VH-VL binders against b7kms5. Designs and how they scored, part 116

Target 1, 80 residues: b7kms5
Amino acid sequence: DTFETVRNTIRIESEVDESLRQLCHEERITKETWLEAAYLYLCEKPEELAQVIQLAQERLSQRKAIADYKRAKTMQERFL
Key: E = the ipSAE of ESMFold2; O = the ipSAE of OpenDDE; V2 = 0.75 times the mean of E and O plus 0.25 times the DockQ between their complexes.

## First folded at step 5 (VH-VL)

Design ya8 (framework fv_maftivimab; at its last look DockQ between E and O 0.55; V2 from the best seeds 0.00; counts 0 for: pae E 10.3 > 2)
Fold by ESMFold2, look of step 6:
Structure ya8 (fold): chain C 80 residues (1-80), chain A 121 residues (1-121), chain B 106 residues (1-106)
Amino acid sequence: as target 1 above (80 residues)
Amino acid sequence: EVQLVESGGGLVQPGGSLRLSCAASGFTFDDYAMNWVRQAPGKGLEWVSTISWDSGSTYYADSVKGRFTISRDNSKNTLYLQMNSLRAEDTAVYYCAKDIFRYDSWTLDYWGQGTMVTVSS
Amino acid sequence: DIQMTQSPSSLSASVGDRVTITCRASQSISDYLNWYQQKPGKAPKLLIYAASSLQSGVPSRFSGSGSGTDFTLTISSLQPEDFATYYCQQSYSTYTFGQGTRLEIK
């Protein structure tokens, strides 16, 4: 089977990763198949996909703010 | 395609001033901290300054504190570095660099081509 | 401040060689370590982030490993276009670059 895949490294928040790992174990699936299935399922549901995108945008903004907060603390400690 | 294009470098006398610009495209500029990194001829890389996504926080290396001012205009997708009281040791190529905030910051995933600043009598 | 020390400072090697460059941090930085390549007259280019993650568009002959204080960049089969200076940089707290390793092709 000559299926083409893309190789990427991703980082998942620890609590989400643990919950997702437990779900995948219980359901006898992998995280990558869960991600593929979730996306393919949502492709048929425009309003639900839009809600997921909105939540993803909010999480992205939160992670940016946390990164900036950590930067500020580190630079405060270094240059205080 | 992410692009960062620096401009404003040149030859300046000691004690003079220059303003560098970095035009950004291909990404959502106001989601990222932006940085200036410099490299003196034949030397390694030296971080100069960082500005947060909203300009709420600015940071400077000790060697430039009080002389350089980083700023950004998110409506124009442009980063700036105002350099005052220039010294010979400020002679360097100045790079604009984008932070990869997805990985808890401090990673510069895209760099501009650099603009040369020469401070000489 | 976290100090980053690269070894060697320069290296001469032949096409096809396996090349290893090391980077040591003055304190543990987990896997928060990046590698950059800079060719003469060009801007630095991110090769590896998070110690071992290959940036998009970087040839698979490049790999990174390590965690804590000791890290390596490996080029599995050196090519003529790999002539460059390589920098490590800690991404644990702010930006600290190693002094660089100049790789010359015999």
Scores: ipSAE 0.000, ipTM 0.661, lowest interface PAE 10.3, mean pLDDT 86
Fold by OpenDDE, look of step 6:
Structure ya8 (fold): chain C 80 residues (1-80), chain A 121 residues (1-121), chain B 106 residues (1-106)
Amino acid sequence: as target 1 above (80 residues)
Amino acid sequence: EVQLVESGGGLVQPGGSLRLSCAASGFTFDDYAMNWVRQAPGKGLEWVSTISWDSGSTYYADSVKGRFTISRDNSKNTLYLQMNSLRAEDTAVYYCAKDIFRYDSWTLDYWGQGTMVTVSS
Amino acid sequence: DIQMTQSPSSLSASVGDRVTITCRASQSISDYLNWYQQKPGKAPKLLIYAASSLQSGVPSRFSGSGSGTDFTLTISSLQPEDFATYYCQQSYSTYTFGQGTRLEIK
């Protein structure tokens, strides 16, 4: 089979990325194929997909909060 | 589709007040921070203010701090900019812009068409 | 405050030309740099975010590069619809725009 790919830049939390890299190395797969496989698997598992989505939403909220804190911090630093 | 529609612009005298509104649609409004960016006639873009998705944080450019107040009503999908003590240099097209979080930072991925504010005696 | 300086302020080019616009930050902003396009009487449009990521729907002839303090927007082959004003914007500390680069038809 042949398929086209799309390049995407992904920023993963460092601890998760390290763990994922280790797993991929041990299993002789790539993060790309892992993500594809995981998504395709979840597409067939609606309950599990919902759980992953919720977790992803929570993690996004955390990232946003951190980023917002950084905004506040940089603004404060302007006056130092 | 994402839509942002500004309103409230007009002519006002120096020292006067004006309140701008931005009606948002086509996305979950309360998931995103919102911004005001202005552009004086024939000039560049200037960030004015940012408000977080839950109104928990607000940020202002030094040029408007103490005079402008950004707020939002998530139940109405509306962003506001209360402008007090207006000055001639506040004359500009005011854009509302959606603030999206990607790659550990922020971008303005959608903009309204703007509303013109003219401060003149 | 972080100042953003674009170069050049204006340039003339022809359809098909390779165009390069640079943006320099007064301090390191990592890759927290966005590029916008604005046409007369219109709102700005996001082109590139995170210094090099192409916004959805933006033609591939647009590309961005750089990190730290020096950034570049490149249009590989200028099209008629590309004549506009371009702005860089740092998002490291709230937002600050460059002064803009007006790209005119030669």
Scores: ipSAE 0.455, ipTM 0.881, lowest interface PAE 1.1, mean pLDDT 94
Fold by ESMFold2-Fast, scan of step 5:
Structure ya8 (fold): chain C 80 residues (1-80), chain A 121 residues (1-121), chain B 106 residues (1-106)
Amino acid sequence: as target 1 above (80 residues)
Amino acid sequence: EVQLVESGGGLVQPGGSLRLSCAASGFTFDDYAMNWVRQAPGKGLEWVSTISWDSGSTYYADSVKGRFTISRDNSKNTLYLQMNSLRAEDTAVYYCAKDIFRYDSWTLDYWGQGTMVTVSS
Amino acid sequence: DIQMTQSPSSLSASVGDRVTITCRASQSISDYLNWYQQKPGKAPKLLIYAASSLQSGVPSRFSGSGSGTDFTLTISSLQPEDFATYYCQQSYSTYTFGQGTRLEIK
C-alpha cells in the first residue's frame, strides 16, 4: 500500500541540472518524481524512447571523446 | 574482477638489484596507466613510478631517478620495476596500482597485495 | 612538490561515532584529491576520488568534501571494520600522500 524507494546518486551536466532544478521549482515537483514520470511516459512511447536513447548515446560518445582528450593531455602535464 | 599480483621481492644487499613483476587480470591492461607505490615498515605511502598505457611515457620520484626503470609488456599483461643500486632506504613493501582517469582526475583504483623488498646493511 | 598534511595523526573512537579526518595541501589542487583506507597487513583500498565521489562498493557512511587546499573525510557512524589507517593523496601534480591517520578503537 506504500511505495518502496531506492536511493540513486548520479552526476549530470551542471547546465542540465540548473535547468531541471528551475523546472521542478516552477512546477512544484521533485527531481525524483520528474525522472520517474519521464521514464514511465517514454516506456509507453517506443518511437520517442528510441530518440531519447539515441540522444543518450550521442552524449555518452561526446563525454568519452572529451575524457580521452583530457586523459592524454594531463598524463604528461601532471609530471612537469 | 580486477586482480594485481606482485612478485620478485626479497632480501638484497646494498648496491644490489631486483626486478619486480605485477601480473594483471580482469581489465583491458593496455588501456590504463600503471604505478608502483611503496611503503617502508611502519611508515606511509610513497609514489615511486608511473608508466603510460602505451609505454610512451615514464615518470619517477626524485628519490629513484637514475636507479629504477618501470616497463610493461602489454601482450603479457605484466608491469615491471627494475631496481638497481639499491639502498637501505629502499626497504619497503612495493605495490602495483592501476591508474584510472575519472571526472577529470587521476586515481589509483585497484592495488596489488604488495611484495616485500628488504635491503640489508 | 605538493605537501599533504593530515590531522589528526591518530584518534580513538567508538562504534557509532561520527569521525572526521582532515587533509591540507601546500597549494591549491582543485578537487584532485583521493582518500584510501589501509588495514594492517593489507593493501590500500580506494574510498573517495575527485574529493567527494564515492567508489563503487564503498559504504555510504563514508563521504568526502572540500576543494582547493582543505579537505575532509567523514565516517557518519563508525563500524568495527572501519578501524584502519586513512590516507589522502593529491593527483594534481605527480602523486603525494598525507602521512596517514590511524583510527583506533577507544
Scores: ipSAE 0.277, ipTM 0.754, lowest interface PAE 2.4, mean pLDDT 91
ESMFold2 (binder alone), look of step 6: mean pLDDT 91; pTM 0.920

Design ya9 (framework fv_maftivimab)
Fold by ESMFold2-Fast, scan of step 5:
Structure ya9 (fold): chain C 80 residues (1-80), chain A 121 residues (1-121), chain B 106 residues (1-106)
Amino acid sequence: as target 1 above (80 residues)
Amino acid sequence: EVQLVESGGGLVQPGGSLRLSCAASGFTFDDYAMNWVRQAPGKGLEWVSTISWDSGSTYYADSVKGRFTISRDNSKNTLYLQMNSLRAEDTAVYYCAKDIFRYESWTLDYWGQGTMVTVSS
Amino acid sequence: DIQMTQSPSSLSASVGDRVTITCRASQSISDYLNWYQQKPGKAPKLLIYAASSLQSGVPSRFSGSGSGTDFTLTISSLQPEDFATYYCQQSYSTYTFGQGTRLEIK
């Protein structure tokens, strides 16, 4: 038996994905195991976890602002 | 013009399964997130599920998590909803609806006519 | 889960009236609020997105306002075709619809 796993599909900013891919290649690890390790490590570090959550909230806010802009632009193009 | 046509509804027994389809035309299907929204007879609107343009993200209402699966086939311009372990409270008209954006903005600019799902003997 | 509460649940109005429908979110959703109109036996129709942006093809008598937790849909001069049920919907985190406001002739 191996670990029970789930397949998740997530969308990540292309530059971040490329940077993470290079890191994983250089360190001989996979994106999956890096994500698992990062989460487990942060769960043991409450102050660092809080900082990561803050950054995630900021990135989510930025994505929503960009999506709103793109949404309005698409609506304008359809209205034209 | 944008058209969304649902099919696959009908009468099904409790515990049964049913698959709904939504045929899209009049827009570039793979540029937009797609949604399923339901409405029980005489009741309000209830969101069911959303899928991003590339199937990279899926979202479900708590009431259907683990029982329903949303999917899409961009080569066929078709959206699907696989419904398992159906309950009487799943009885509703199911609408297919188009998001205004390729990622989930959860804003629905076009809706299909709906397909009726009745869960009863 | 963000809850959306509409008021009133129903109201009666006459052609030419100014009608207001309100919607309250259980937490701040900025301006991520949409309004839909649904006529009996028909699919809903998007009226307003981003709290105040009028959807293409929707008459200018419809307007939306608000931000944060409190939102209003206004119909400045009610027409016969406006008798319908109106729903607000938050788009800040997934979807949540309000219960709906039934606008009836009287």
Scores: ipSAE 0.000, ipTM 0.602, lowest interface PAE 15.3, mean pLDDT 85

## First folded at step 6 (VH-VL)

Design fc1 (framework fv_miptenalimab; at its last look DockQ between E and O 0.03; V2 from the best seeds 0.00; counts 0 for: pae E 10.0 > 2, placed apart)
Fold by ESMFold2, look of step 6:
Structure fc1 (fold): chain C 80 residues (1-80), chain A 128 residues (1-128), chain B 107 residues (1-107)
Amino acid sequence: as target 1 above (80 residues)
Amino acid sequence: QVTLVESGGGVVQPGRSLRLSCAFSGFSLSTRGVGVGWIRQAPGKGLEWVALIYWDDDKYYNPALKSRFTISRDNSKNTLYLQMNSLRAEDTAVYFCAHRTYKISFGSGKYSVYFDYWGQGTTVTVSS
Amino acid sequence: DIQMTQSPSFLSASVGDRVSITCRASQGISSYLAWYQQKPGKAPKLLIYAASTLQSGVPDRFSGSGSGTDFTLTISSLQPEDFATYYCQQLNSYPLTFGQGTKLEIK
């Protein structure tokens, strides 16, 4: 009956966020409605959802590798 | 094949009005994300953006021209219009109609926007 | 309004030369920049969009670079058909503004 919302904080890579902001502007939608629509749409598309999950796993691995590199570089600098 | 053809130009005296038309084919202004705009070029001068209309009828204008110029469309005729009122000598120019779209690159998601197809232009001369 | 300033306004070169044209924005425009070529009596033709992406059908001798406020169009080996006027345009913010143009003529 009543549309309820939850406030969340999400960190998005800056280039992706910039592109998403422009897309939402051009399409006259908001980031939150885009996220909701994308999820609901993919729930009806199991094969496409699986591909999105695979891409998400790859991006998560990339973020982990970057964080590990920065940590290793900081340790190397402290011992030089 | 996308085409745009402008018409309605001519010689007019200061203070008069003209309506320019842009007949287009190969796309629909009802398609989400599509826009069509007007760009002008005074003799021997550079390009100046005039106005843009989107698929949802949202409109944007060069602020210097907004008080005198109005963009509109008739989707049933695949035609864009520019109503120009209170014409002045500085409005003398070739007026181009141009298709605007955006693209999201596969894989990267990179957003880009541009004017990819242009008409040949119609000449407006405002003189005594 | 975002002012776009092109340099040089006029450029004389020979077939085979490498030439570069710069465009500077008065405010950051990310990569929302297009380059157009215009021959006398004709409409502009899109060459490059998103600062560096080559439009379909445009020869590889054309390239674009830059982001933020400073952008460059480069022609690596000038051909006879490249003598024209070149314009940059920012598409980051309304009003959508053009540079004043660079006329490229044969030496």
Scores: ipSAE 0.007, ipTM 0.687, lowest interface PAE 10.0, mean pLDDT 87
Fold by OpenDDE, look of step 6:
Structure fc1 (fold): chain C 80 residues (1-80), chain A 128 residues (1-128), chain B 107 residues (1-107)
Amino acid sequence: as target 1 above (80 residues)
Amino acid sequence: QVTLVESGGGVVQPGRSLRLSCAFSGFSLSTRGVGVGWIRQAPGKGLEWVALIYWDDDKYYNPALKSRFTISRDNSKNTLYLQMNSLRAEDTAVYFCAHRTYKISFGSGKYSVYFDYWGQGTTVTVSS
Amino acid sequence: DIQMTQSPSFLSASVGDRVSITCRASQGISSYLAWYQQKPGKAPKLLIYAASTLQSGVPDRFSGSGSGTDFTLTISSLQPEDFATYYCQQLNSYPLTFGQGTKLEIK
């Protein structure tokens, strides 16, 4: 079987990316196929999917908070 | 294989200083994400986090100990240090050094710290 | 600071028993929780991280659950080598803090 793929840019938190990279290396798979498999798995498990979505929302909020903090800090440093 | 070996413990009088060392192997403190920390345990008591140092030399301390304790490293020697000043009786404990693992976390990895490898500990006794 | 409270502080059980130890955080820590096992005269051993992820080499009879403020370590069938003291640790924020410990003794 062959699959058509689309080009994506995915930015992953460094520790998560490293862990995922290691896992994929050990299991001889790719991050792309891992993500595909994980998504397909979760599609059949609505409760687990909901939990992952919630976690993803929390992580997004954290990213925003960190970004805001960094911006604020940079601004403070510039005017001190 | 990751190994950590503490040394420098002993008996010391209150007010004195002591420096602990932790020689480690199987990892580099120059590797991104790696951290090494000190955790102590008073006799018959629980675990208390003391300090942590990351690969980028970023340091974190137990607020109760920050004014007296200093964590540092020598990458060329693969050695972690804990400088303890103005020692008190309540500092009596076994001091462990431990490796911060670089595995999956649900948030920022730098703020998610658990210890997957520990040394055997070195005993510090502060008594007059 | 985040306070971690374990319960019970002491637990007596027999080989083969199913036992559970709980850990409560003074505020929400999501899944930022680890469990350690410590035997007398030894260093702590990591059992579980991220609340429910089993550390490599740890027997499957150990499991962790929970999120937010309440967490549980479960040993499905207690073995002789499992009698020890267990600690939870929050990974959420500095300062890092541990529970006071739960000593699991043989009944």
Scores: ipSAE 0.007, ipTM 0.707, lowest interface PAE 9.5, mean pLDDT 89
ESMFold2 (binder alone), look of step 6: mean pLDDT 90; pTM 0.924

Design fc2 (framework fv_miptenalimab; at its last look DockQ between E and O 0.03; V2 from the best seeds 0.00; counts 0 for: pae E 8.2 > 2, placed apart)
Fold by ESMFold2, look of step 6:
Structure fc2 (fold): chain C 80 residues (1-80), chain A 128 residues (1-128), chain B 107 residues (1-107)
Amino acid sequence: as target 1 above (80 residues)
Amino acid sequence: QVTLVESGGGVVQPGRSLRLSCAFSGFSLSTSGVGVGWIRQAPGKGLEWVALIYWDDDKRYNPALKSRFTISRDNSKNTLYLQMNSLRAEDTAVYFCAHRTYTISFGSGKYSVYFDYWGQGTTVTVSS
Amino acid sequence: DIQMTQSPSFLSASVGDRVSITCRASQGISSYLAWYQQKPGKAPKLLIYAASTLQSGVPDRFSGSGSGTDFTLTISSLQPEDFATYYCQQLKSYPLTFGQGTKLEIK
């Protein structure tokens, strides 16, 4: 409460989310504090941050390709 | 280098109490994510999980035993305890102490847990 | 509680054989599964965790596979020192339950 926070919704791949939830449970932290800590930690490590960004770009590309495929298939099914 | 050594077993009458100890070295129960637990094995039977204590003193129990058994620790002595009350014949077993930890796989982020190191056990016999 | 069922309960095989032991969970446990080896009079020894990851110092003839509810431990070339009882354990939900064990006997 003494910190200003933003509430938002994100989509995470189910297998990753399951593992993250278990980690947070076992470490007695929350998903949001883990995300905040991970970002702040990586800000001090530019080479490691670059690796994370590269992986994030790869995952974004994969998610975009899957979304494009599903949209094309749905349009095909709707108009056949 | 990780070692766990159980002690405090023996022959006791039903209804009595017994406290088991587990002296450990090669790790700290103050390390986040680390736990130490008790697993037992009745003669000729399989393994049964008893209890677990975490670095932050949080505890988990086998529901069948929770009313009679208490896990605790003394981190200054690197020692885990199991207090067993109202002992019954069914509690006759070898009691093992075991270290629990986790890993996170690089790339996938997959969380994994396991009991990687075990003591040799101490025998508790409850006989009338 | 998640019940773990191993098959077979007993297995007899010759040195050099390939053997497999199956473990089935009563509900999905993802890959939160460990395999242990226990010799008579000794404590269990961790072989595999996360269903398929080989513990350090374990011979590479041991391997694990599976996810969800069905898991397999395989020994590719059985050695005399592999005579033991093998247990699986689920670590997804408390209580942390074990399978009933598979006793492997060398012919």
Scores: ipSAE 0.008, ipTM 0.712, lowest interface PAE 8.2, mean pLDDT 88
Fold by OpenDDE, look of step 6:
Structure fc2 (fold): chain C 80 residues (1-80), chain A 128 residues (1-128), chain B 107 residues (1-107)
Amino acid sequence: as target 1 above (80 residues)
Amino acid sequence: QVTLVESGGGVVQPGRSLRLSCAFSGFSLSTSGVGVGWIRQAPGKGLEWVALIYWDDDKRYNPALKSRFTISRDNSKNTLYLQMNSLRAEDTAVYFCAHRTYTISFGSGKYSVYFDYWGQGTTVTVSS
Amino acid sequence: DIQMTQSPSFLSASVGDRVSITCRASQGISSYLAWYQQKPGKAPKLLIYAASTLQSGVPDRFSGSGSGTDFTLTISSLQPEDFATYYCQQLKSYPLTFGQGTKLEIK
């Protein structure tokens, strides 16, 4: 192996993860190599990268909103 | 329709100050990703980036000019300014203001800057 | 700073010709490159951004290619209105920098 790898924990939304798993299986690649390849590709494509970043920011905001809602709900339940 | 109109150019002596204005329409500098900048062109020469201001009031400067030039904005007037101090002969140029279209990079949105709309320019001549 | 070097500085061509202008960056800039056209007494006009994306309204006889350090602006069939000065600009990092320009003249 010519490359050093770093272990990361990546949490992916369940539906996206399933679709990605299926793709990777069909193409006989891994999610890790897919992500590596996608990033490297996008690094050379500023407009496409911008689009992906924007989408990623939107998804992050959605995650935060959901998390905040869950926290608020939990807090309310604790004080009832 | 995006439009930019520069003004404030003129003839000044070395060491003096001058403030350029750029009135723009068709966009808001409060919109995320938007930027407006100054680019100058000396007579018979190429283009030189001067400064840029982003929607969040972040400012970027040509290092060679940062100590003497200040970029600012008035959102209520949709106007961009360039305060030029301690002017030198080599500052003689046509000064363009230009709109930076939205392109984000690495989450900052500030690493891919090209100018899709330009004003007609205003001429600054520094001479004794 | 990233230096941009265009070649040639001057180019003579005829209407109908295929012409190419090269821009070289002093370091890798991926596809973070734009091309501008400027006519005498006028402001620059954006032609291409992201190395190869044609700006809206620009004729498709204009095209951009390249990645990394070497980039090319191509005009497939030169038209009379295309005689002008062309500039490349790197979008990768501050300070923003332009090439020195290529003046395209009538042969």
Scores: ipSAE 0.020, ipTM 0.750, lowest interface PAE 4.2, mean pLDDT 90
ESMFold2 (binder alone), look of step 6: mean pLDDT 90; pTM 0.926

Design gd1 (framework fv_miptenalimab; at its last look DockQ between E and O 0.03; V2 from the best seeds 0.00; counts 0 for: loop humanness VH .298 < .308, pae E 10.7 > 2, placed apart)
Fold by ESMFold2, look of step 6:
Structure gd1 (fold): chain C 80 residues (1-80), chain A 124 residues (1-124), chain B 107 residues (1-107)
Amino acid sequence: as target 1 above (80 residues)
Amino acid sequence: QVTLVESGGGVVQPGRSLRLSCAFSGFSLSTRGVSVGWIRQAPGKGLEWVALIDYDDDKRYNPALKSRFTISRDNSKNTLYLQMNSLRAEDTAVYFCARTSFYDSSGLKYFDYWGQGTTVTVSS
Amino acid sequence: DIQMTQSPSFLSASVGDRVSITCRASQGIRSYLAWYQQKPGKAPKLLIYAASTLQSGVPDRFSGSGSGTDFTLTISSLQPEDFATYYCQQLYSYPWTFGQGTKLEIK
């Protein structure tokens, strides 16, 4: 059977992406295989997975803050 | 002019409850991106973050306090609350309320305006 | 939790001195760090945010530097109104922890 894959688009913070690209280049892997390996590894480690999920929630909150700022700035510019 | 004024402090026995209030003006918690929260300072000690509530009612707590403390707000009164239950001697502190707001295009927030604090003393 | 450790805990200095206070995080916090000044009986006042950006109205003798785990607050020429306690705070992850404080006293 053929290994099924799904194509999708994700957005990664520029600083994180740069660091990840450097790591993947040095280790001769791709970002997608790194992501798959990281998830599979964490599935075996419930305590570490919980820590990663907490960090992911915090980063999601940070992204929301950035989006809120940009929307507020756009609204303010409509009244100048 | 942004102002925050805390009230509701006092002397209370261990195991009792208190509710602190913070009346604010010069901003609204309904404004997108605005957050308000509580920070405390025990006598002679440093600062400790307690809790935060943002404009859409999302709440964050110091995990050490979450089981006993609840943050809430009443936007119609421009007031922030901290309900403190099962008080202990270790909760003796000055309690500050403070605001975060946008600082730059990154959307990061820092506590830019503070009240002058209200004192809670837990003593038998 | 991310522990923030300030050094020194106490600092004696004279008006006109250059002083530096350091803050070390137990793990990387990028530049999500603020510095506050607190005088006795008063609330903290924000001095620096994002590790190095001066808050509006803060004198330019204050500066901040660092990223990752090591941060420094510098006062280039100490003035009488600068004698206070200084705190760093990380806002990278909850709980948003503070350093233990550095009390800057007159020599």
Scores: ipSAE 0.005, ipTM 0.704, lowest interface PAE 10.7, mean pLDDT 87
Fold by OpenDDE, look of step 6:
Structure gd1 (fold): chain C 80 residues (1-80), chain A 124 residues (1-124), chain B 107 residues (1-107)
Amino acid sequence: as target 1 above (80 residues)
Amino acid sequence: QVTLVESGGGVVQPGRSLRLSCAFSGFSLSTRGVSVGWIRQAPGKGLEWVALIDYDDDKRYNPALKSRFTISRDNSKNTLYLQMNSLRAEDTAVYFCARTSFYDSSGLKYFDYWGQGTTVTVSS
Amino acid sequence: DIQMTQSPSFLSASVGDRVSITCRASQGIRSYLAWYQQKPGKAPKLLIYAASTLQSGVPDRFSGSGSGTDFTLTISSLQPEDFATYYCQQLYSYPWTFGQGTKLEIK
C-alpha cells in the first residue's frame, strides 16, 4: 500500500506547460501522474515511443539553440 | 536540503566598508547552471538585484553598484561574499543571498532559494 | 535597462476572490519572467518561473501567463495566507530588474 515518490524538478516550455496544466486541471490529474501514465503507455507502444523520442530530440535541439543564442546575446551585452 | 544563511550585516558610517557572507549548503557552485547572487531591499521598498556569480566564476553586477561592490566565492567553504565599499545611506537595506536554478537546454534562470537576509544600516 | 511595471501597486480583495496582477516589461523578455511572494519580515518566495511554470510546493491556485512584454500572475481563489506583496522579475538581460511590487491586502 506504499506509493513512494521521488522529488524531481521538470522544466517544461512555458506554453506547453500551461496547456498541460490546463489539461490536467480539466481531467483532475496532475502533471506527475500524467507523465507517469504517458511513459507507461508508451513503454507498451514501441512505434509511438519512437515518435515521441524523435520529437523530444527535436525539441531538445531547439532548446539548445535558444540557449546558445542567449549565451551569445549575454556576452554581447557585456561590451555594450 | 538547500539552505542559505547571510551574515555580516550591521551599522556602519558612510564611506566605510563592509563584507557580507552567505553560507550555503545542499548544492555546489561547481554544478552547471547553478548561480548565487545578492538581492537587496531598502526599508519599505522593493527588491533590487545586486550581483551574481555562476558556476564558472562569471560575475555580473548591477551597473549602479559595480564600482563599489564585489561579489566573490570560496568553494572550499561554500560561502558567498559581497564586499561593499564606500557605503552610502542609500545602501541601507536587507541583503539577501539567493540561488538561481538553471535548465541548460532553455537558459532560463530564477531565484529558487533565498536566505532570510542580513541588515545593513549606513548612518552617520 | 529593462523596466518592469506592475499593476496595480495595491490591491484589496477577499478570501475566495480571483485576482490578477500584471507586469509589463519595457521591451520583450520572452518568457524570462519570475514571480515572487514576500510577507513582512520574510524573504521572497519563488512562485512562478519561466513566466508560467509553477515552482514545486506552490499551490496550484497560483498561475502565471504571458510572453514578450505582458505577464499576469493569477490567484484563482485567495486564501488567507496569500495576502502579501508580489514581485515580478525579468531575467532576460542584465541588469536583472524587478517590478515595484503589488501589495495584496484584505478588503
Scores: ipSAE 0.012, ipTM 0.676, lowest interface PAE 9.2, mean pLDDT 90
ESMFold2 (binder alone), look of step 6: mean pLDDT 91; pTM 0.934

